# VHH binders against c3ng28, part 32

Target 1, 373 residues: c3ng28
Amino acid sequence: MLIIIRPSGEIALKSPRSRRNFEHTLANNIRSVIKEGKIWRSQGVLFLEVNDNNKNIEELSKVFGIASFSPVMSIKSYNNNLEDIINKAKEVFAEIVKGKIFSVRAKRIGSHNFTSLDVQRKVGEALYPFSRGVNLENPEVEVFIEIRNDVAYFYYKIIKGPRGLPVGVAGKTVVLFSGGIDSPVATWMMMKRGSIPVILNFNLGGSVHRKFVLEELSVLRKWSGGHKLKLFIVNGTDVLIKLSQIEKRNRVVMLKRVMYKVAERLCDKANAKSITTGESLSQVSSQTMTNLYVTEYGIKYPIFRPLIGFDKEEIVELARKIGTYEYSIKLPEYCAISTKARTSVELDEVLKDEENLNIDYEKVLENSEVIEI
Key: E = the ipSAE of ESMFold2; O = the ipSAE of OpenDDE; V2 = 0.75 times the mean of E and O plus 0.25 times the DockQ between their complexes.

## First folded at step 7 (VHH; framework vhh_7mjh_2)

Design r6 (at its last look DockQ between E and O 0.01; V2 from the best seeds 0.00; counts 0 for: pae O 17.7 > 2, placed apart)
Fold by OpenDDE, look of step 7:
Structure r6 (fold): chain B 373 residues (1-373), chain A 119 residues (1-119)
Amino acid sequence: as target 1 above (373 residues)
Amino acid sequence: EVQLVESGGGLVQPGGSLRLSCAASGFTFSSNYMSWVRQAPGKGLEWIGRIYTSGDTSYNPSLKSLVTISRDNSKNTLYLQMNSLRAEDTATYYCAREGRYFSDAFDIWGQGTTVTVSS
């Protein structure tokens, strides 16, 4: 089976050099995901030759950087022979348009002695006897012909990809991954923009928490464009024991700050240039404007919060789409640390507490469990 | 015994509708993602769509307008509603349980039920 793959539109807007790099990365990601087959680039699209149709559809639909893809049939059209195209169209589309109102869409790239409109008209005429009629505005079925130089491609199925950019084009980001509903979605969004996530998890729930986090990451791995996910699991219990030394009202904010500090060290180690969180503004008491300011104070890397403007329902919808929702809802909320988090913690107080805690963030990271998925 | 059994297939006229059922046994049906897949004569497998444990659905974009997947957890039954059937929809239809992990894909399959669309 031959599949034509259309890169995301935004890739085409890049400079020629960048475009080539992005397309190259996309092709590599597809190779990683689709283990068998042949892939090549030509004239702004990718072609994939594969034997297994079912698995490929599912996998390609989760490769960022793909706008759409279509199984195609093809012929060589020598000497600009429109008749060959018409005959093949009848062969391929007669059953598809049978008893239906249809339209023909043609695209042409290269030099030809006919126009796309000519193709549409002539093929339309040829298919008309098999159909119930032609309607360009509201057809029941559309059939497509792309003529690329001396090859004509025929298809009628268009499968939408996830769009975005190929994973890997934007570098690495350290994700604070709690295993709740939000952090997997945030991770997914960053992958969609071409980032490779490095996962940092503070395990506060023991073996059960670990299990669900791994399951969520297994789901996300389907979207990673073949890139492995590296997971760092910090023993959250040890951190909580330390946090018991400060006022209860400040523990939630301090925990987040500790997470950011450890994430900062991980950025250094993993050559990541940003930290990503699933935080949403005012979703919880610890995510007020003031608390966000306090928690990230002094962090040298940009902190991306792709969900900052999303409401809970929107996030849930995305989680369902991604496939992480079913696991996330089973994870107990980390908020067992403090039910009464302050909506506004003072920076000076937090800094004083931080000094008193004297946490070795590097050591915390060094003692983490490392898993590759 | 873990089992999926499809039913509801048969002969239908073009433009007609058909509802397929899949009865699950031997596992916790409500806790699993389920999919429909079909295979036309002489062709490869084609994924139709899936349903989540929440009841949410995802479809093959090429078939989305023609199919609806639903489930009844109380009956351990998966459904596929098909409308506006065409000759090209002639195939054996399978229900399958999805694996938990990426590498598992589909781990349980039914025997299939045949749908023939013909005038």
Scores: ipSAE 0.000, ipTM 0.173, lowest interface PAE 17.7, mean pLDDT 91
Fold by ESMFold2, look of step 7:
Structure r6 (fold): chain B 373 residues (1-373), chain A 119 residues (1-119)
Amino acid sequence: as target 1 above (373 residues)
Amino acid sequence: EVQLVESGGGLVQPGGSLRLSCAASGFTFSSNYMSWVRQAPGKGLEWIGRIYTSGDTSYNPSLKSLVTISRDNSKNTLYLQMNSLRAEDTATYYCAREGRYFSDAFDIWGQGTTVTVSS
């Protein structure tokens, strides 16, 4: 089976050098996900030839950079012989249009002794006897013919891809991954922009928390374009004990600052240029404008919050689409990121306490468990 | 009233073993995560480990080979088993209850029990 794969339109808008790089990365990602088969680029699209099975369709629908794809039948049209195209169209489409109101869409790339309208008209005439009629504006079924140079491609399914950019074209980001509903969605959104996520998890829920984080990452792995996901699991309880010495209402923001500073060191280690969180403005008391300002104060890497403007229902909808929701809702309620905090903290007080605590962030990271998914 | 009372501390020889107990009262022990923490003379607090309601444990990596935390929910008792003790393990040992929220995560502490490792 032959599949035509249409890259995201955003890729077509890149400079010629960037476009080639993005298309190459997309092809490599597809090759990593679809182990057996041949893939090649041709005039703005990719072709994939594989054995027919449902697994290949499902896997392609999760590769970022794909706008759509279609299984096709094809013939080589010697001398641009329109009759051969018409006959093949009848073979492929007769059963598809039987008893249905249909339309024919055609397009051409290259030089031909007929027009796209000629193809549409002649194929429509040939299929009409099988059908219940033609309606170009509101058909029950649409059939497509795409003539590229001396090859004609026939399809009637257009399967949507996830769009976005190929994972790998936009560098790495360290994701603070609690395993709740929000952080898997934030991870997915960064992969959609071509970033490779490096996962940092502060485990506060023991083996149960670890289990569901791993299950969520296994789901996200299906969207990574074949890139492995590296997970760093930190046990931050010694940090929590030290934080018990400061004002109780400031502890949540201070813990988040520790998480950001450990993430900063992981950025250095992994050559990542940003930190990503699932934080949404005003969703909880620790995520007020003031507290977010204090939390990131003095951090040298950009903090990306792809969900900052999303409400909870929007995040849940995405989590269901991605497939992580069912695991996220089973996690224990021990996530420090969502605990109670003062709605506004004082920057100078937090910085003073931080200096006095003198936590060794390198050691916290060095003691992490490292897993590759 | 919620209370935690440690016991079992004392003098032990290097290389010896000791088991500390923490008796809990005034709350549903089986529904709470529990931790052990220690403080050597002149030093800050050092987290030893946590035991979850499931019975799973999580340890400070530097202490993992030396300690075992367990719980007996029928006796409302938390235990810390320490083996191959060294002089540097001399400290006051505390048990602590973890709350539901982080801001309340270590809301009840015991008075501590002192362990002295010397020959």
Scores: ipSAE 0.011, ipTM 0.421, lowest interface PAE 9.4, mean pLDDT 86
ESMFold2 (binder alone), look of step 7: mean pLDDT 85; pTM 0.857

Design r7 (at its last look DockQ between E and O 0.02; V2 from the best seeds 0.00; counts 0 for: pae O 11.4 > 2, placed apart)
Fold by OpenDDE, look of step 7:
Structure r7 (fold): chain B 373 residues (1-373), chain A 119 residues (1-119)
Amino acid sequence: as target 1 above (373 residues)
Amino acid sequence: EVQLVESGGGLVQPGGSLRLSCAASGFTFSSNYMSWVRQAPGKGLEWIGRIYTSGDTSYNPSLKSLVTISRDNSKNTLYLQMNSLRAEDTATYYCAREGRYLSDVFDIWGQGTTVTVSS
């Protein structure tokens, strides 16, 4: 089976050098995901030769950087022989257009003694007797012929890819991963922009929480373009015990600061240049503008919050699309640990508390369980 | 003035033990991670181990069984206990303050104290 793969439009807009790099990364990711196949680049598209199975379609549908892909039939058309193209079109498309209103779309790359319009017209005429008619504006089925130099490609299925950029092109980001609905979606969004996530989880729920976090990550692994996911699991209970020394109302915000501080250390270790969270503005008391300001104060790395402007329903929809929702709903949000969380914490108070706590963030990270998925 | 001063080095027989000290001044000792590093003649620097502000420790896996690091914050002093010393442990031993970030690993160094293991 031969598949033509169209890279995301964003890639085409890049400089020639960048475009090549992105396409190369995309090809590598596809190669990593499909494992058994041959992939090559040609004239702005990728070709993938694989065994005919549905698994490949599913896998490609989750590779960021793909705009769309199509299974194709192909023939070599030497000497600009339009008749060969017409005959092959009849073979491939007769059953497809049978009893339906159809249209033919043709594209040419290269030098030919016929135009795309000629192809559309002649193939249309040839297919017409099998069909219920032709309608260019609103067909029931579209068939496609793409002629690239001396090879003609025939397809009628266009499968949408997830678009975005190939995972790996944007470097690494440390993700504060709670296991709730939001953090997996945030992770997915960062992957879509080409980032490799390094997962940092503070386990506050024991074995059950761990289980579901791993399941969520297994789902996300299908979107990682073949990149392995490294997970650091911190015993959140140990951190909470330390936080018992400060006022309850400040514990949630302080917990977040601790998480950011540990994430900062992990960035250094993992050569990541950012921290990602699933935070949404005013979604919970700990995620007010003021609390976000206080929590990230002094952190060395940029903090990305891809969901900052999303409402809960939008996030849920994305979670469903991604496939993490069913696992995430079984986990309580870590912000629920403190029932009396303040909507606004004073920076000076938090900094004083932080100084008094004197937490060893490096030790916290060193004591973490490390898993590769 | 920020300063680290190592002491306790000297000649020791194989199989012997030695305790090194590092006196810190000019900064808040209790708030900083501290490390021991050594350099053998003709070789590069080798990290021995770290002590956190909590008093917990981390060691080079190759040396873990032979060394213990501790600290006395009341005395602003770092210690390195070495046991079962071998000839290969002959080196200059340095005390170092660690920076805030892993990329800034050591920002203050002592002058070093020399340990010679020989029969």
Scores: ipSAE 0.000, ipTM 0.283, lowest interface PAE 11.4, mean pLDDT 91
Fold by ESMFold2, look of step 7:
Structure r7 (fold): chain B 373 residues (1-373), chain A 119 residues (1-119)
Amino acid sequence: as target 1 above (373 residues)
Amino acid sequence: EVQLVESGGGLVQPGGSLRLSCAASGFTFSSNYMSWVRQAPGKGLEWIGRIYTSGDTSYNPSLKSLVTISRDNSKNTLYLQMNSLRAEDTATYYCAREGRYLSDVFDIWGQGTTVTVSS
């Protein structure tokens, strides 16, 4: 089977040099996830030839950088022979239009002794006897003919891809990955922009927490364009116990600051240029604008919050689409850890507590468990 | 009202074993995560380990081979088994109920039981 793969429009609008680089990365990512096939580039599209349609369609639907793809039949049309195109169209489409209202769309690239309208008219005429009629605006089935130089391609399905940019074109980001509903969605959104996530997890729920985090990352791995996901697991209980030395009202923000500080060190180690969180403004009392300001104060890397403007229902919809929701909802039941802030914390108090605790952030990271999936 | 009472501490010779108990009352023991924490003279608190409602455990890596935490939900009792005791294990040992919120880390503590490892 032959599949036409259409890169995201965002890639098509780049300069010729940048576009070729992004298309090359896209092709390499497809090759990494679809091991038995031949892929090549031609005039703004990619072609993929494979033998197992169902598995390959599933894998293509999760490759960032793909706008859409279509399984096709093809024929070489020597001497611009319209009759060959019409006869092949009948062979491919007769059963597809049988008993249905249809339309024909045709497109040409190159020079031909006929027009796209000639193709639409003649193919429509040839298919009409099999059908219940034609409706150009609201057909039951739409069939497509794309003539590229001396080859005609025939298809009737256009399958949506996830769009975005190929994973790998935008560098690395360290993701603070709690394993709840939000952080897998934030990870997915950063991959959609071409970033490779480096996962940092503060384990607060023991083996059960670890289990569901790993299951969520296995799901996200299917979206990574063949890139492995590196996971750093820090023992969050040790950090919590150290925080027992400070006033309760400051502990929530201090824990988050410890997470950000360890993430800074991981950015240095992994050559990442940003930190990503699943935080959304005002979703919980600890995520007020004031508390977010205090938690990130003095952090040297940009903090990306792709969900900052999303409400919970929008995040849940994405989590279901991605496939992580079913694992995320099991985690809160086993780890009933709720972050509450009674009042907005004061920056000066938090910074003083931080200085007095004198936590060795590099040692916290060194003691992490490292997994690659 | 809510209470945790440790017992089983005392003087132990080096290389010996000791089992500490923590009797819980005034709350639903089986629904709470429980921890053991110790404090040696002149030192800060050291977390020993946690036991989850499922019976799963998580330990301080430096103590993992020396201790075992268990629970008997029918008796509302938490246990700490310590083996191959050393002089540096001399400390006050606390049973603690884990709070459900970050700001409450350990919301109920026992009075502690003292273990002294000396000949």
Scores: ipSAE 0.000, ipTM 0.427, lowest interface PAE 10.1, mean pLDDT 85
ESMFold2 (binder alone), look of step 7: mean pLDDT 85; pTM 0.855

Design r8 (at its last look DockQ between E and O 0.03; V2 from the best seeds 0.00; counts 0 for: pae O 8.7 > 2, placed apart)
Fold by ESMFold2, look of step 7:
Structure r8 (fold): chain B 373 residues (1-373), chain A 119 residues (1-119)
Amino acid sequence: as target 1 above (373 residues)
Amino acid sequence: EVQLVESGGGLVQPGGSLRLSCAASGFTFSRNYMSWVRQAPGKGLEWIGRIYTSGDTSYNPSLKSLVTISRDNSKNTLYLQMNSLRAEDTATYYCARMGRYLSEAFDIWGQGTTVTVSS
């Protein structure tokens, strides 16, 4: 089976050198995801030759950088012979248009003795007896012929890809991954922009927490373009004991500051240039404008919050689409960040407490369990 | 009335073993994560380990080979088994509630039981 793969429009519009690099990364990601197959680039598209099975369709639908793809039938035109194209079109499309109102769309790349309109008219004439008629604006079925030099490609399915950029083109980001509904979605969104997530999880819920974080990452692994996901699991208990010494309503913001500072060290270790969180503005009391300002104060890496402007229902919709929602809702309640933080913690108080607590962020990271997924 | 009461402390020779108990009352013990913490004379608090509602445990890496935490939910009791005790393990040992929610972490402490490791 032959599949034509159309890169995202963003890739197609880049300069020749940038386009080549992005298309190369996309091809490599497809090779990693589709274990056996031949892939090559041709005049703005990729071709993939594989054994016919539904698993390959599902896997391609999750490769960032793909706008769409189509299984195709093909022939070589003997000597630009429109009859060969018409005959093959009947073979491929007769059952597809049977009893339907249809249209034919054709396009050409290269030099030919006929126009795209000639192809549309002649193929339409040949298919008409099988059909209920032709409607170019509102067909029930649309069939496609793409003629590239002396090869004609025939398809009627256009399967959507996830678009975005190939995972790997944008470097690494450390994701603060709680395993709730939001952080898997934030991870997915960063992969969609071509970044490789390095996962940092503070395990507050024991083996049940660990289990469902791993399940969620197994789901996200299907979207990673074949890149393994590296997980750092930190036991946060010593931190919580130290935080019990400070004002109760400040503890959640302070815990987040600890997480950011540990993530900062992981950025250094993993050569990542940013920290990503699933935080949304005002979703909970710890995520007010003031508290987010206090949380990131003095952190040297940019903090990306891809969900900052999303409401909860929008995040849940994405989580269902991605496939992580069913696992996120099974986490123990303990793993949820408290909603009883002060809506406006005081920076001076937080910084003073931080100095007095003298938490060794490097040691917290060094004690992590490391897993590749 | 929420209470945690430690027992089992005392004088132990170096290299010895000791088991501490923590009796809980006034809350649903089986739904709460629990922890042991110690404080040597003149020193700060040092986390020993925690036990989750699943029975899973996590330990301070510096103490992992020394200690075992367990719980008996039918008796509302938390245990700390300590082995190969050293003079620096002399401390007051506290049990603490980790809670059902992060906001309850370390909100309730016992009065402590003193362990003295000395020949």
Scores: ipSAE 0.262, ipTM 0.663, lowest interface PAE 3.7, mean pLDDT 88
Fold by OpenDDE, look of step 7:
Structure r8 (fold): chain B 373 residues (1-373), chain A 119 residues (1-119)
Amino acid sequence: as target 1 above (373 residues)
Amino acid sequence: EVQLVESGGGLVQPGGSLRLSCAASGFTFSRNYMSWVRQAPGKGLEWIGRIYTSGDTSYNPSLKSLVTISRDNSKNTLYLQMNSLRAEDTATYYCARMGRYLSEAFDIWGQGTTVTVSS
């Protein structure tokens, strides 16, 4: 089976050098995901030769950087023989257009003694007896022919990819991963922009929490373009015990700040250049504008919050699409173990608390459980 | 002049109790967070606990069961009650005002009062 893969449109907008790099990364990711098959680049598209199975379609549908892909039939059209193209079109499309209103779309790349319009017209004429009619504006079925130099490709299925950029092109990001609904979605969004996530989890819920986090990550692994996911699990309870040294009302915000501090250390270790969270503005008391400001104050790396402008319903929809929702809803809210955060914490107070706590963030990270998925 | 003056230190037997006082002057005591810190011979500073303006307290988890911090704003005085004292509690005890600026957790320190726990 041969599949034409169309890269995301935004890749085509890149400089030639960047475009090649992105396409190369995309090809590598596809190789990693499909494992068996041959892939090559040609004239702005990728070709994938694989065994005929539905598994490949499902897998390709989760590879970022793909705009769309199509299973294709192909023939060599020597000497610009339009008749060969017409005959193959009849073979491939007769059953597809049978009893249907159809249209033919043709595209050419290269030099030919016929036009795309010629192809559309002649193929249309050939298919017409099998059909209920032709309608260019509103067909029931659309069939496609791409002629690339001396090869003609025939297809009628266009499967949408997830678009975005190939995972790996944007470097690594440390994700504060709680296991709730939001953090998996944030992770997914960062992968869609080409980032490899390094997962940092503060386990506040014990074995059950760990279980569901791993399940969520197994789902996300299907979207990672073949990249392995590294997970660091910190014992969150130990951190909470340390936080007993500060006022209760500040503990939630401080917990988040501790998480950022540990994430910062992990960035250094993992060569990541950013921290990602699932935070949404005003979704919870700890995520007010003021608290976000205070929480990230002084952090060396950029803090990305892909969901900052999303409402809960939008996030849930994305979680469902991704496949993490059914696991996330079974996980208790990690903040439930702590006193509710005040809506506004003073920066100077938090910094004083932080200094007094004197947490060894490196040690916290060193003591973490490390899992590769 | 801003000043903190600790008192109440001395010799105590193991299992004994002691109450330290810290007299504050030169600033509005009631509006400041206060802490106790100690330093054992040959060891670094150890934070004991803090009291907020609200009266809420936070303690070092390792010492929480043995210490109570309180304050009397009318007297501008900070207190540290210590119970069930052990030899390892031998140290110089300091009261400190928590700073208002980003660069200082503690901006004012007392001279310290020495507690010796020995049989």
Scores: ipSAE 0.013, ipTM 0.307, lowest interface PAE 8.7, mean pLDDT 92
ESMFold2 (binder alone), look of step 7: mean pLDDT 85; pTM 0.852

